VHH binders against q84jc2. Designs and how they scored, part 238

Target 1, 232 residues: q84jc2
Amino acid sequence: MSKMRNLVEEKFLEFYESWVIQLELYLHQLLIAHNNNTMSETELRHLISKLTTHHKAYYTAKWAAIREDVLAFFGSVWLNPLENACSWLTGWKPSMVFRMVDRLRKSRVVLVEAQVKKLEELRVKTKFDEQKIEREMERYQVAMADRKMVELARLGCHVGGESVMVVEAAVRGLSMGLEKMVKAADCVRLKTLKGILDILTPPQCVEFLAAAATFQVQLRRWGNRRHYVTHS
Short names: E, the ipSAE of ESMFold2; O, the ipSAE of OpenDDE; V2, 0.75 times the mean of E and O plus 0.25 times the DockQ between their complexes.

## First folded at step 15 (VHH)

Design lg33 (framework vhh_8fcz_2; at its last look DockQ between E and O 0.90; V2 from the best seeds 0.80)
Fold by OpenDDE, look of step 15:
Structure lg33 (fold): chain B 232 residues (1-232), chain A 126 residues (1-126)
Amino acid sequence: as target 1 above (232 residues)
Amino acid sequence: QVQLVESGGGLVQPGGSLRLSCAASGFTFSDQAMSWVRQPPGKGLEWVSGISGSGGQTTYADSVEGRFTIIRDNDKKMVYLQMTSLKTEDTAVYYCARFPYSELWEYLTSGSFDYEGQGTQVTVSS
């Protein structure tokens, strides 16, 4: 069943596909760097910078798209069901990255006590921020489940000329609220990412970014494979 | 069985050109991003260039940007690295590399890169 896509969805889909492909190429670099102990700190930092810039580009594009149609992101057609299932407010859940760090710690990444402490502090803060956003979302949902939503639902069944304007206004209001929430979530993501990268050494950053990219790429591929198997 | 066979290396003077080739088999080629990596004498493995599965996107290390060109032929299952303006610093064994998606975590955690090819020696010397 082909989903109808609006212009925003189509554009962002193209962007995202390209973006993920580029991410995979960066992943190759990261993986090689991961095993290259001869790389200078400067070189590592440069690679990290490339990745961070790449991620920034994603959010720049996302935010531009959200301004046009935030609702497109609450059913992201460019993501497979698995990716969507792992999404929190149109993206990765910020607190998830700490589990990734923990996994890395069990493998090759050795953190000093000071780093562990800072990461824990960041984790707590991140969780707090997540919860705050969730509370706001709940509040928003409750607030929307009021007369306006009822009216919207009612009007949706009987769309006339005057009703269309009312519906549009209601949708706009809803969209504005959602946009706010998404932006808030993205801010937490960006802060969390920055925080982690600030705590980790350049080699550790490379490992972390490699892990993150690996996860993202695999999630997409596994999800796509499953989706094709299920629907073929 | 996955095979990557590199060729085209040799001795060249600074400023010269070489074209490396990589013949791939044993996997779905068009679905895999490919990279060239190299190992200079006494140094670790370094990434040189990458190309997406479709060939639509390419990327290069800063050290080779503007001098090297990576291309692929999915029909022939070939990856190429056109090297120009070669420098002494480009001396290395060059490998064609893929990173199997199913093994990415293993690679990341084990820290071992399994070269699927023998590599090809590039020596830039006056």
Scores: ipSAE 0.861, ipTM 0.952, lowest interface PAE 0.5, mean pLDDT 90
Fold by ESMFold2, look of step 15:
Structure lg33 (fold): chain B 232 residues (1-232), chain A 126 residues (1-126)
Amino acid sequence: as target 1 above (232 residues)
Amino acid sequence: QVQLVESGGGLVQPGGSLRLSCAASGFTFSDQAMSWVRQPPGKGLEWVSGISGSGGQTTYADSVEGRFTIIRDNDKKMVYLQMTSLKTEDTAVYYCARFPYSELWEYLTSGSFDYEGQGTQVTVSS
């Protein structure tokens, strides 16, 4: 397809690799902080702020790339327009982060009743926002299937440039709507992250951020190993 | 099998310089990010600096940024910490550290960190 799509993807992949490497360095810092009971609250909050800023930088870069070409983020999923709307717009499903919190509770993190109530309220709100996005994506999924059918008809119907213009305008309009939905999903992710960090104490925030970073770093290393073995 | 051997510590005056070395063996060195960690007298561990496996990215604690430089040599399996403008607050035992990817969850759930080396003492005093 478009070289524009290819170039946007390549630039973002370069950013992402650098971003994950930096996350790994923050992970070392989180792990030492996690195992050290002598750090001040001020020091812990500063570290938490570094991680929050790092995550915001990811979305800032992503949104810039999406502005150039949102379809670069739907390559695999876009080629399968019949896939479920809950394949989730270019990322993890926001409500799944609460399962990570639950795993930490079963392992080591002890939450006070007030924190549990606030987390449940946030979970309900996150799920509500998530479901709203799912319904909107289903509507766009139908529109994308119709766009695919129109493109196939264009190739087979011998009709002139007017049909091409209509299809291209429809694709452009759908791309703009898709950008809006991806940003909405990312905003739910960021709002949920902020909400969790506001509810947890600073030591609990460090543990949560360390678990999240551990998951991301391990997933990258596993993916890189398979890439090295499989794609050479 | 895994060994991290720190060296280069010593007694130095405030404002002085030292260069710490860490010799690594028993693992694939270039794949792992490395950190320097220190333990001041009577205090817990403090993270000082980190460097990516390739050496392309570095990060520093606020207290040492601008004064310390972390460097690695993957051919020689060495990590260095170049320390300048030393302060009495920098007095500590310094360790180099790694966090094996397969054991990250264990570090999270155990609440403990084990040094692999003996560390090297840095004392800044007049």
Scores: ipSAE 0.668, ipTM 0.884, lowest interface PAE 1.3, mean pLDDT 79
ESMFold2 (binder alone), look of step 15: mean pLDDT 78; pTM 0.798

Design lg34 (framework vhh_8fcz_2; at its last look DockQ between E and O 0.63; V2 from the best seeds 0.00; counts 0 for: pae E 3.7 > 2)
Fold by OpenDDE, look of step 15:
Structure lg34 (fold): chain B 232 residues (1-232), chain A 126 residues (1-126)
Amino acid sequence: as target 1 above (232 residues)
Amino acid sequence: QVQLVESGGGLVQPGGSLRLSCAASGFTFSDHAMSWVRQPPGKGLEWVSGISGSGGQTTYADSVEGRFTIIRDNDKKMVYLQMTSLKTEDTAVYYCARFPYDELWEYLTSGSFDYEGQGTQVTVSS
């Protein structure tokens, strides 16, 4: 059964589809730039800037959407099951990008010692921040699983009228908490991304961004193919 | 087998116009974004323009923005590049490009990309 989509989901779905298409077009640019040693630093930086702006646009849209309905992002209907399975708090796991960098290092990207050191520091920090968020999430979950919340849920399921306001208030509270967590996670993502881009040279940034975009595009395509096969 | 056949190149004076065509076959055309790339003499391959699978979105390099227009016909499996106000710096071999999504990691790691087309020469000269 197709999940009923609310307005937020529908809007964001449309946005995301468009956004991913644009990402693919940027990917083409990145892929070409990746093998073009004649591009100037200025040109590379400009391309990087386009990509970073594109990512910023995503988060701008996301944050606007989560303000309306953060729950929509937990089980994102605009993502296929594979994409969702790879999601951490409604997005990519920040620490994952370091594995991507490592993979690039094993191929064409040569990092100097100073870069390696800085990346390691960033990785440690990123992991710490992830763990912190996870701890907060756990705390939040425990708090929400108390007897009061259970009772509220029960009331919401069985009682109409007077209890509706209480339930709504509880849901709002829950949503606010989740929104905070999502924003926190997104901040870590953005910080991590910025950190990596600050450490890498412009050519390396292009490679990294190409890899990231490739991963995202392939994940979506693979997931879609599998989804169609299983439901056909 | 994927095939891309470019045509429409030629010699033109500065300020002139050309329309490049690319005939595509061997893959699901509408599912792939397409790009035009070019290789100027003595320079590396540079991206020129891209168009989404549906044709609903287009992008251009800054150097060609406002002068070039990329269009596709999914029924005919064609991609076009309308070039106007051509400049000497637009002189290059132009290629139609499809990126095989399943092989992108290989491309990223090996740096090798097999362009299926022979390209078409565009020469802008007075």
Scores: ipSAE 0.870, ipTM 0.952, lowest interface PAE 0.5, mean pLDDT 90
Fold by ESMFold2, look of step 15:
Structure lg34 (fold): chain B 232 residues (1-232), chain A 126 residues (1-126)
Amino acid sequence: as target 1 above (232 residues)
Amino acid sequence: QVQLVESGGGLVQPGGSLRLSCAASGFTFSDHAMSWVRQPPGKGLEWVSGISGSGGQTTYADSVEGRFTIIRDNDKKMVYLQMTSLKTEDTAVYYCARFPYDELWEYLTSGSFDYEGQGTQVTVSS
């Protein structure tokens, strides 16, 4: 449980701390834009593009890092325990983002019937994609249990330093499968985000992005204070 | 009690320069990002620039990028906005703001920006 931090973890910790600080700066910009209605549609679209680019940069860095050490993203050193406990396959659960969309329906910014219909279709597709990944993870865990049983029987016959090599091989096998599943989950996250932003108007996109960033920043602040105050 | 005191505004011709200052007290200054926000006459607030608590990261609105520079001095608890190549469109009352606010979710849902200072007037006119 207590583990030394390797070079991949150190490198990504530095990246993530910088990335979340920049997200906080963008959040302030989003909040001012949302609450004061001072920007043209063109300016709003450019701000939205900055946020989209920022999120893409996160996944670019993440995918490079998981190729080297996917296990670093299960119980990450750059996240507090609350953030880690709330993770679904190394990130936010795609279907949960629709709770933020539901709050838009109750805000000053009204969704029209056509948008509501498209968002419901996206919600269903997102849930379907999630369930596909969960079924694949389950099948992977069954396959890993079969390999563990063979390795356990072999370990019972091998005494001494040979058990270290068996454990290392098992970890490598687990890592290969997990990398595939993490990347699939991230693709669902990106498709869901893009789908939502394509359906919403620019002012609605700003409110949505502000809500998402607010949740992420607040979760980090709550977990760092060790007083777990949860919302919805 | 949090206090932010803006100064350094004035009347300047297009193409001119000004440096705005913001003196901060009542909170742990280096723990907070700082932003400049402006209110042009008859309009709502417009975000201008932000700087991380350490000063290592800055960001700018498109309309001011390349012309304005945000700077902080954590020892003196000051944040500055160096403005150059000023345009008539830059005419506004300029406020500094700390981030994140307490009650961040409330700002999203209910929020007028609450001025923590009086602001400083910048007027750019021929």
Scores: ipSAE 0.337, ipTM 0.751, lowest interface PAE 3.7, mean pLDDT 82
ESMFold2 (binder alone), look of step 15: mean pLDDT 82; pTM 0.840

Design lg35 (framework vhh_8fcz_2; at its last look DockQ between E and O 0.84; V2 from the best seeds 0.78)
Fold by OpenDDE, look of step 15:
Structure lg35 (fold): chain B 232 residues (1-232), chain A 126 residues (1-126)
Amino acid sequence: as target 1 above (232 residues)
Amino acid sequence: QVQLVESGGGLVQPGGSLRLSCAASGFTFSDHAMSWVRQPPGKGLEWVSGISGSGGQTTYADSVEGRFTIIRDNDKKMVYLQMTSLKTEDTAVYYCARFPYSELWKYLTSGSFDYEGQGTQVTVSS
């Protein structure tokens, strides 16, 4: 079933495709850096900076897009079903990255006690923030379901009787709330990412970023194999 | 079986130019980003340049930016590295690299890069 795409979806799809391609190129760099560990600290930091800048660019684009149509992100046409299934409030779940760190710890990454402690603190905080957002979302959903959503449903059932303006206003109201939630979630993501990178050494950061990029790329490719996704 | 065959290396004076070639086979070429990496004498692998599957995006290490150009021909299944303004520090064995997506985790966890090609020697010397 082909989904109808609006302009925001089309633009963001194009952006995201390009963004992911660039991520793959960065991944090559990360993997080489990770494997040999011959790069200087300065070089590693520079590579890390490139990646962080790349991620920041994503959120810049996302936030611009959600201002226009946040609803586009609650059915992201640029993602395959697997990617969408793994999505939490239009992105990766912040607490997920700690599992990734744990996996790295079981392999090549050796963390000192102080790092472990800080990561645990960050994990707790991240979970707290996630829960807070979820509670707010629930509150929002309840409130909207009792009012705006019912109104929208009501209006949707009446062909030609209700003002299009009223419907649009209702949708705008809903969208504003959703935008707020998405931004809040993104803030937690960014804070969590920053927190992790601040705790890890440059070599460890490279490993982490490589793992994250690998996960993202694998998820996308595996999902695409299972589900044919047309992006043109 | 995946095969990467590098060629085009040689001895060149500083400031000179070389064009490396990589012939790829055994996989869907256009679906994979390709990179050039190099191993200087006594040093580890260094990433040099990368190009997306379609060839629409390229990236370079800071050390080669503005001097090297990566190009690919998907019809011929070739990747090229045009090197200009070569420096002594560019001396290395150059490898064409494909990162198999299905094995990225293995790569990440094993810490070993399996060279699929023999590489080509580039020596920059006066």
Scores: ipSAE 0.852, ipTM 0.946, lowest interface PAE 0.5, mean pLDDT 90
Fold by ESMFold2, look of step 15:
Structure lg35 (fold): chain B 232 residues (1-232), chain A 126 residues (1-126)
Amino acid sequence: as target 1 above (232 residues)
Amino acid sequence: QVQLVESGGGLVQPGGSLRLSCAASGFTFSDHAMSWVRQPPGKGLEWVSGISGSGGQTTYADSVEGRFTIIRDNDKKMVYLQMTSLKTEDTAVYYCARFPYSELWKYLTSGSFDYEGQGTQVTVSS
């Protein structure tokens, strides 16, 4: 049975395909910059700025699309099943990014004591904010379930135009609530990313961004490998 | 069995033009993004330009944007770098590169990048 894509899904699929291809090209630039000891701080900061601008462009496009159809971002058609399985509230889980930070501590990158302290404070804050959103999501889901019971009772007892109006209002309420939660999660993602990049030195930022992009590119490649996509 | 062969380098005057070629074999060429990287005398590797597997997207280092054009021909398994308005700071050995997905973490953890070809020398002087 074929899946029908609405206009929002088609538009964002086109955007996302282009966006992730550009991320892969930036990854190549990051990997080469990682190997170059002769780059100036100004050059590294410019490259970091390109990456932050690229990530901000994703959220600009996402938030515009969410105003039209937030549900498209739950089980997205532009992501393969592996990418969707790794999603937390329509994106990467903020606390998960600290696995990349921990890699920096145990690799060839030297972190100063002051950086370690600030990163731990940010990690704790990020986990706290993440847990608050999870609790809000649970409360929203409970409220939605109760609203569905009211909807079922009204539809079962009232076969008329009023039932359609109530269902439409409930759907609008669901979309507004989910949009607010998705934006709150995205704000935690953006604050965490900016916080990490502010604490790290420019060479450390290049390595961090390269690690994050490597994970995203590999996740897409693994999920899109031929034996996962076709069997004929 | 993967092989990348760069050619087309040479000596040119400032303001001149040159076209580099890269012949690829031993892998599914159209599935891989390709890059040009360069090593100026006494310096580390610099990324120059990249092109998506389909050829539909290109990206350039700021220092070459507007002067260099990366092109690919998937039927011939070729990547090109058209260079114009050359400057003395463009003097370098130029390498065609792919980033095998199985080796991405190696490049990140080791802090090194292994060339697959010998490169081609571009010298901009006089």
Scores: ipSAE 0.677, ipTM 0.887, lowest interface PAE 1.4, mean pLDDT 83
ESMFold2 (binder alone), look of step 15: mean pLDDT 84; pTM 0.855

Design lg36 (framework vhh_8fcz_2; at its last look DockQ between E and O 0.91; V2 from the best seeds 0.00; counts 0 for: pae E 2.7 > 2)
Fold by OpenDDE, look of step 15:
Structure lg36 (fold): chain B 232 residues (1-232), chain A 126 residues (1-126)
Amino acid sequence: as target 1 above (232 residues)
Amino acid sequence: QVQLVESGGGLVQPGGSLRLSCAASGFTFSDHAMSWVRQPPGKGLEWVSGISGSGGQTTYADSVEGRFTIIRDNDKKMVYLQMTSLKTEDTAVYYCARFPYSELWDYLESGSFDYEGQGTQVTVSS
C-alpha cells in the first residue's frame, strides 16, 4: 500500500533526497582527501567545515519540519525499511558512532592515548544521555498511555462522531512531547558529533566523516535494493 | 568490466581552455555520481569536481570554482570537464573517477583505490 504522504513528508522527502545526493558528492571529496597526505591542514579543515555545514543544514530542515509535523518523522517515508530499522528516535543512535571510530582504529586511524581517553569519556557521556532520553520517553509514554492515548484511540475509532477539535488537541499534546524528545535526541547527536570531531585531528576527522557518509550511503542503497527486490 | 577512458588533455598556455572527456562503461552510469580528480607532479591525488548521477548537482574544489564546469551525458555515458582560465597549477594527470558503493569500506580501510582509467595529461605552460 502506497503510504499516504502529507505535505511535510513530501517536502522533506525532496529535501532529503537532494541532501543525500550532495552527501555522496562530499563523500567523493572525503575519499580522495583521506589518501592525500599533501593536503594542508587548512584545506582539510575547510573540507570538514563543508561537511559539518551540510549536516547542520539537515537538522535545520528537520527541526523546521518537526515543528509542523513531528509525527512524520516517526514514519519517515523518505527512508527505506533498513534505514528505519537502524533509526533511534528519528535518527542515528549517537552511541553507534563510537563503533565506527573503533572500526577505523582497527584500520588506518591511530589514536594517541589522550584521544582514546577522551573518546571513552565522551562515549560514557553519550550513553548516559541516551539513557536519560529513553527514560524520559518511557515516562512520557506511560503518562500518555493512561488518558490521552486512550482518549485519542477512542476518538479515532469514532470518526465523525467525536469532535475533531478534541482529536486535534490530543494529537497536538502528543506531538509536543514527541517534539521535545526528538530535539533532545538531536542535541545528543550533535554534541556527540562535535565531541568526536574535537578529539580527532583533521586527517582523522576526514576519515571519520568519510566512514559516516559511507555508512549512510551504503545503508540507503542496500536498503533500496532490498526493498525493490521484495516488492518487484 | 568497468572502464573509464579519459581524453582531451594536452598542452595549453595559461588562460587557455581545454575540455576533458570521460567515456564510461561496465556499470549503470546514471546511478553513480562521477568525479574528476587530478594528480599534479609530485603531489597527491586531489579532488577537482563532482556531478550527481542525474547531473542535477555539481560541486567543485575551491581552486577550480568558477573556472571549471563538470557536465555529464547519461545517454552517451560521458562525463566532461570544461576547463577555462587554466593556470600552471592546473597541470596534472586528470582522471575520471567512479567510486563503487560496494567497495567504499574496502577503500577506506586499505587506502587503495583502483582507478579504471589511464588518465589524461594536462599541461599548462607558457
Scores: ipSAE 0.864, ipTM 0.953, lowest interface PAE 0.5, mean pLDDT 90
Fold by ESMFold2, look of step 15:
Structure lg36 (fold): chain B 232 residues (1-232), chain A 126 residues (1-126)
Amino acid sequence: as target 1 above (232 residues)
Amino acid sequence: QVQLVESGGGLVQPGGSLRLSCAASGFTFSDHAMSWVRQPPGKGLEWVSGISGSGGQTTYADSVEGRFTIIRDNDKKMVYLQMTSLKTEDTAVYYCARFPYSELWDYLESGSFDYEGQGTQVTVSS
């Protein structure tokens, strides 16, 4: 709360607070479904569809918001410090979601050999895409640093309105590049999620979605409690 | 200790109404989303409805939407389920639920946690 919020931040804060509350309520549904051996495949697929639709709604809102202010998603006002610390390019790191898949393999859930092979192939593909984005981000950062040095040199030679326009152009260029990188990362997230759900059976999908929601809900609750404890 | 006490169940004819109550104690009630869950005869637990900690957001299972209303009173630490247009398939033991967020991974991995509360029986019979 140390900076003034712009309109994009205020709108997305309201959206996100509502969205994560709904995710928590879906988590309740997932946990009950996880323990119910009498649910039909149709019922499980319906619940899975509700979760995937909920996640798609998040990205729809996010992509609209980053068009207006992508920088709001780097150190977001709607996340606590623990949640922000866990972010990779404004969201969960795609390769790390396989930690939850690995828990399915180590728990009571049995994956058949064909599923294990497909999941490993997806993990490798996801790591490759992730590293490609990281390399492009590094090159972008170097290019933006050079651009900023040129703009700062020009500002050192000017007084007045031209300096304002140069700064505005530099900010616009930064935002455009970051927007591209964030959308690329989000596409890897969506492809990885879809890939996992396509490989798993409906009961396994329910457990995976419950694990993902559990992680997100726990980060929010633990981060909020730790904040209150450390500040009395 | 966390305690949830359900009441208000009973025998009712199809098309009838009931209001279930759940009294909560032993935790900061307004910090927790609450759910109603039911167990029909011979079936596993079914999630029925949920309400956010503030009461500002509610959700319902498709089978009860339009017929049931979940309400909470944070001052009295109560959650309610107003049930109307009851059907024979609504026959179940109804529980109010607070999932143990600090133990969610244990809950998810084990697949079995002791469920809080004794529940209240709702029977819809001609």
Scores: ipSAE 0.473, ipTM 0.810, lowest interface PAE 2.7, mean pLDDT 82
ESMFold2 (binder alone), look of step 15: mean pLDDT 83; pTM 0.854

Design lg37 (framework vhh_8fcz_2; at its last look DockQ between E and O 0.86; V2 from the best seeds 0.77)
Fold by OpenDDE, look of step 15:
Structure lg37 (fold): chain B 232 residues (1-232), chain A 126 residues (1-126)
Amino acid sequence: as target 1 above (232 residues)
Amino acid sequence: QVQLVESGGGLVQPGGSLRLSCAASGFTFSDHAMSWVRQPPGKGLEWVSGISGSGGQTTYADSVEGRFTIIRDNDKKMVYLQMTSLKTEDTAVYYCARLPYSELWEYLTSGSFDYEGQGTQVTVSS
């Protein structure tokens, strides 16, 4: 059964589909660049910049959308179940990228000691930030469950004008809190990405970005095959 | 078996035009992004242009932006590269490449570019 979508969901779905398609094109470029040892640093940096700009565009769109309806991102209809299952606060878990870096290190990426140290420091900071957000989320959830959510649930069983207003107010309150959390999470993601890219050399950045894009593309494709998800 | 056959190359003067063609088989063509890449003499492979599976999105290297146009015909399983205002630096063997979704990790880690075609020579010279 197709899930009912609101306007925010539809708009973002369209955006995301387009965004992923573009990501695939970039991925191809990255892969070719990765296998081309003759590209200049300037050329590599330019490619990296294109990718970073592409990612920034995603968050720009996301943040615009969450201002309208943050709840749309909790159960993102534009993602398949596999993608959603791998989601942490409406996106990728920041600390996960370090595992990707580790995998690359076991293959073709050779990091110098200084890079390894910096990455470890970044990993620790990222993990700390994740935990901080999780704690805040828990606090928020507890607070909501103790009062507003119970009331919301109670009121949801009653149909009436006044009740509807109260419910809407409660949902708005909830949404505001969630929006804060999502933004916080996104900030950690962006900081983490920036941090990694700052530590890695341009060739390593290309490889990392290729790996990240590969992961996203494959996750989507695998998920779509397994769950027969269509987003047309 | 994946097959890509490039054609349309040749000798052309600077400022001239060529249209390259790539015939694809052995995979679900419409589901794959396609690219043109080229290898100039004595240089490595460089990406030139890409097109999405549906053909709705295209992208170009800065060096060819505004001069080259990538098009695909999914019914014919063809990809084209219309080249205009050709320059001497465009001289290269041109290859058609698919984004190998099933082999992305292998492609990423192997360090080898897996294009099946022989390429087509484009020579821009006065």
Scores: ipSAE 0.863, ipTM 0.953, lowest interface PAE 0.5, mean pLDDT 90
Fold by ESMFold2, look of step 15:
Structure lg37 (fold): chain B 232 residues (1-232), chain A 126 residues (1-126)
Amino acid sequence: as target 1 above (232 residues)
Amino acid sequence: QVQLVESGGGLVQPGGSLRLSCAASGFTFSDHAMSWVRQPPGKGLEWVSGISGSGGQTTYADSVEGRFTIIRDNDKKMVYLQMTSLKTEDTAVYYCARLPYSELWEYLTSGSFDYEGQGTQVTVSS
């Protein structure tokens, strides 16, 4: 039996498929830009703005959806199993983006000392914020141990209505706690992304955004190709 | 082996129209987003327009939006660029490019255009 999809999951699946396709088109644009030394600063900032607006649109849609069903973002139907396995609190782990910055420093990007200091300060702050969220997440791990109770409460069925109401209240409380944690993680993601883009020059921002989009596209392609290999 | 063959360029007057064609082979065409890029005289490559693998989403550079239309035909493995209201600033060699999914990191590190075709010259002058 296939997993039943609620309205929230179906709407977000359609949104996400379109959103990733647009990210691929922006990636192509970034690839061309990263090798064009004749682009004006205005053109570079416009492209960077398109990418940041695109990422903000993702979170806008996500925050609307998690208010209705945060659990849909844990093991999402719009992601392949590899993408889901790489998720930290429904998304990329904020501190991991600094690995991309480090990789760029090894190849094309030369940072001045002022940038290096600001990036290290941001890395420390990002890691600190992550650790706060991880401690909160630990409190919710035991609540996830009884997945069957959660699923029954979502279906709204049980003999003895008093038990159903208590279970529903517990699920609602767990859901609200997860929403707060996911939103906190998303705020760290957005703050970290903005912080990196503020520290880097426009050409360096294009390099970073291209690397980040590349990672996301490759993760999706590799996860899907593994599926095709096992069936072909 | 991947091949992209551009055609349809030429000399036109300002305000004129052209339709560029790109014949693709050597890869699963419908699996790849495609773009038109151009190289104006003495300048680097400039992205012009992109289209998703299915053809359902298109994007355009601000300088060409409203004047150019990107189209694909997955059955014929063709990408087209319908250009109207051409300006002198549109003068360039136009290339068809695929999103290089399997070489993304190589492209980011090297920046080579070895997977691009020979291009087609568009010259807009009176």
Scores: ipSAE 0.613, ipTM 0.861, lowest interface PAE 1.8, mean pLDDT 82
ESMFold2 (binder alone), look of step 15: mean pLDDT 83; pTM 0.841

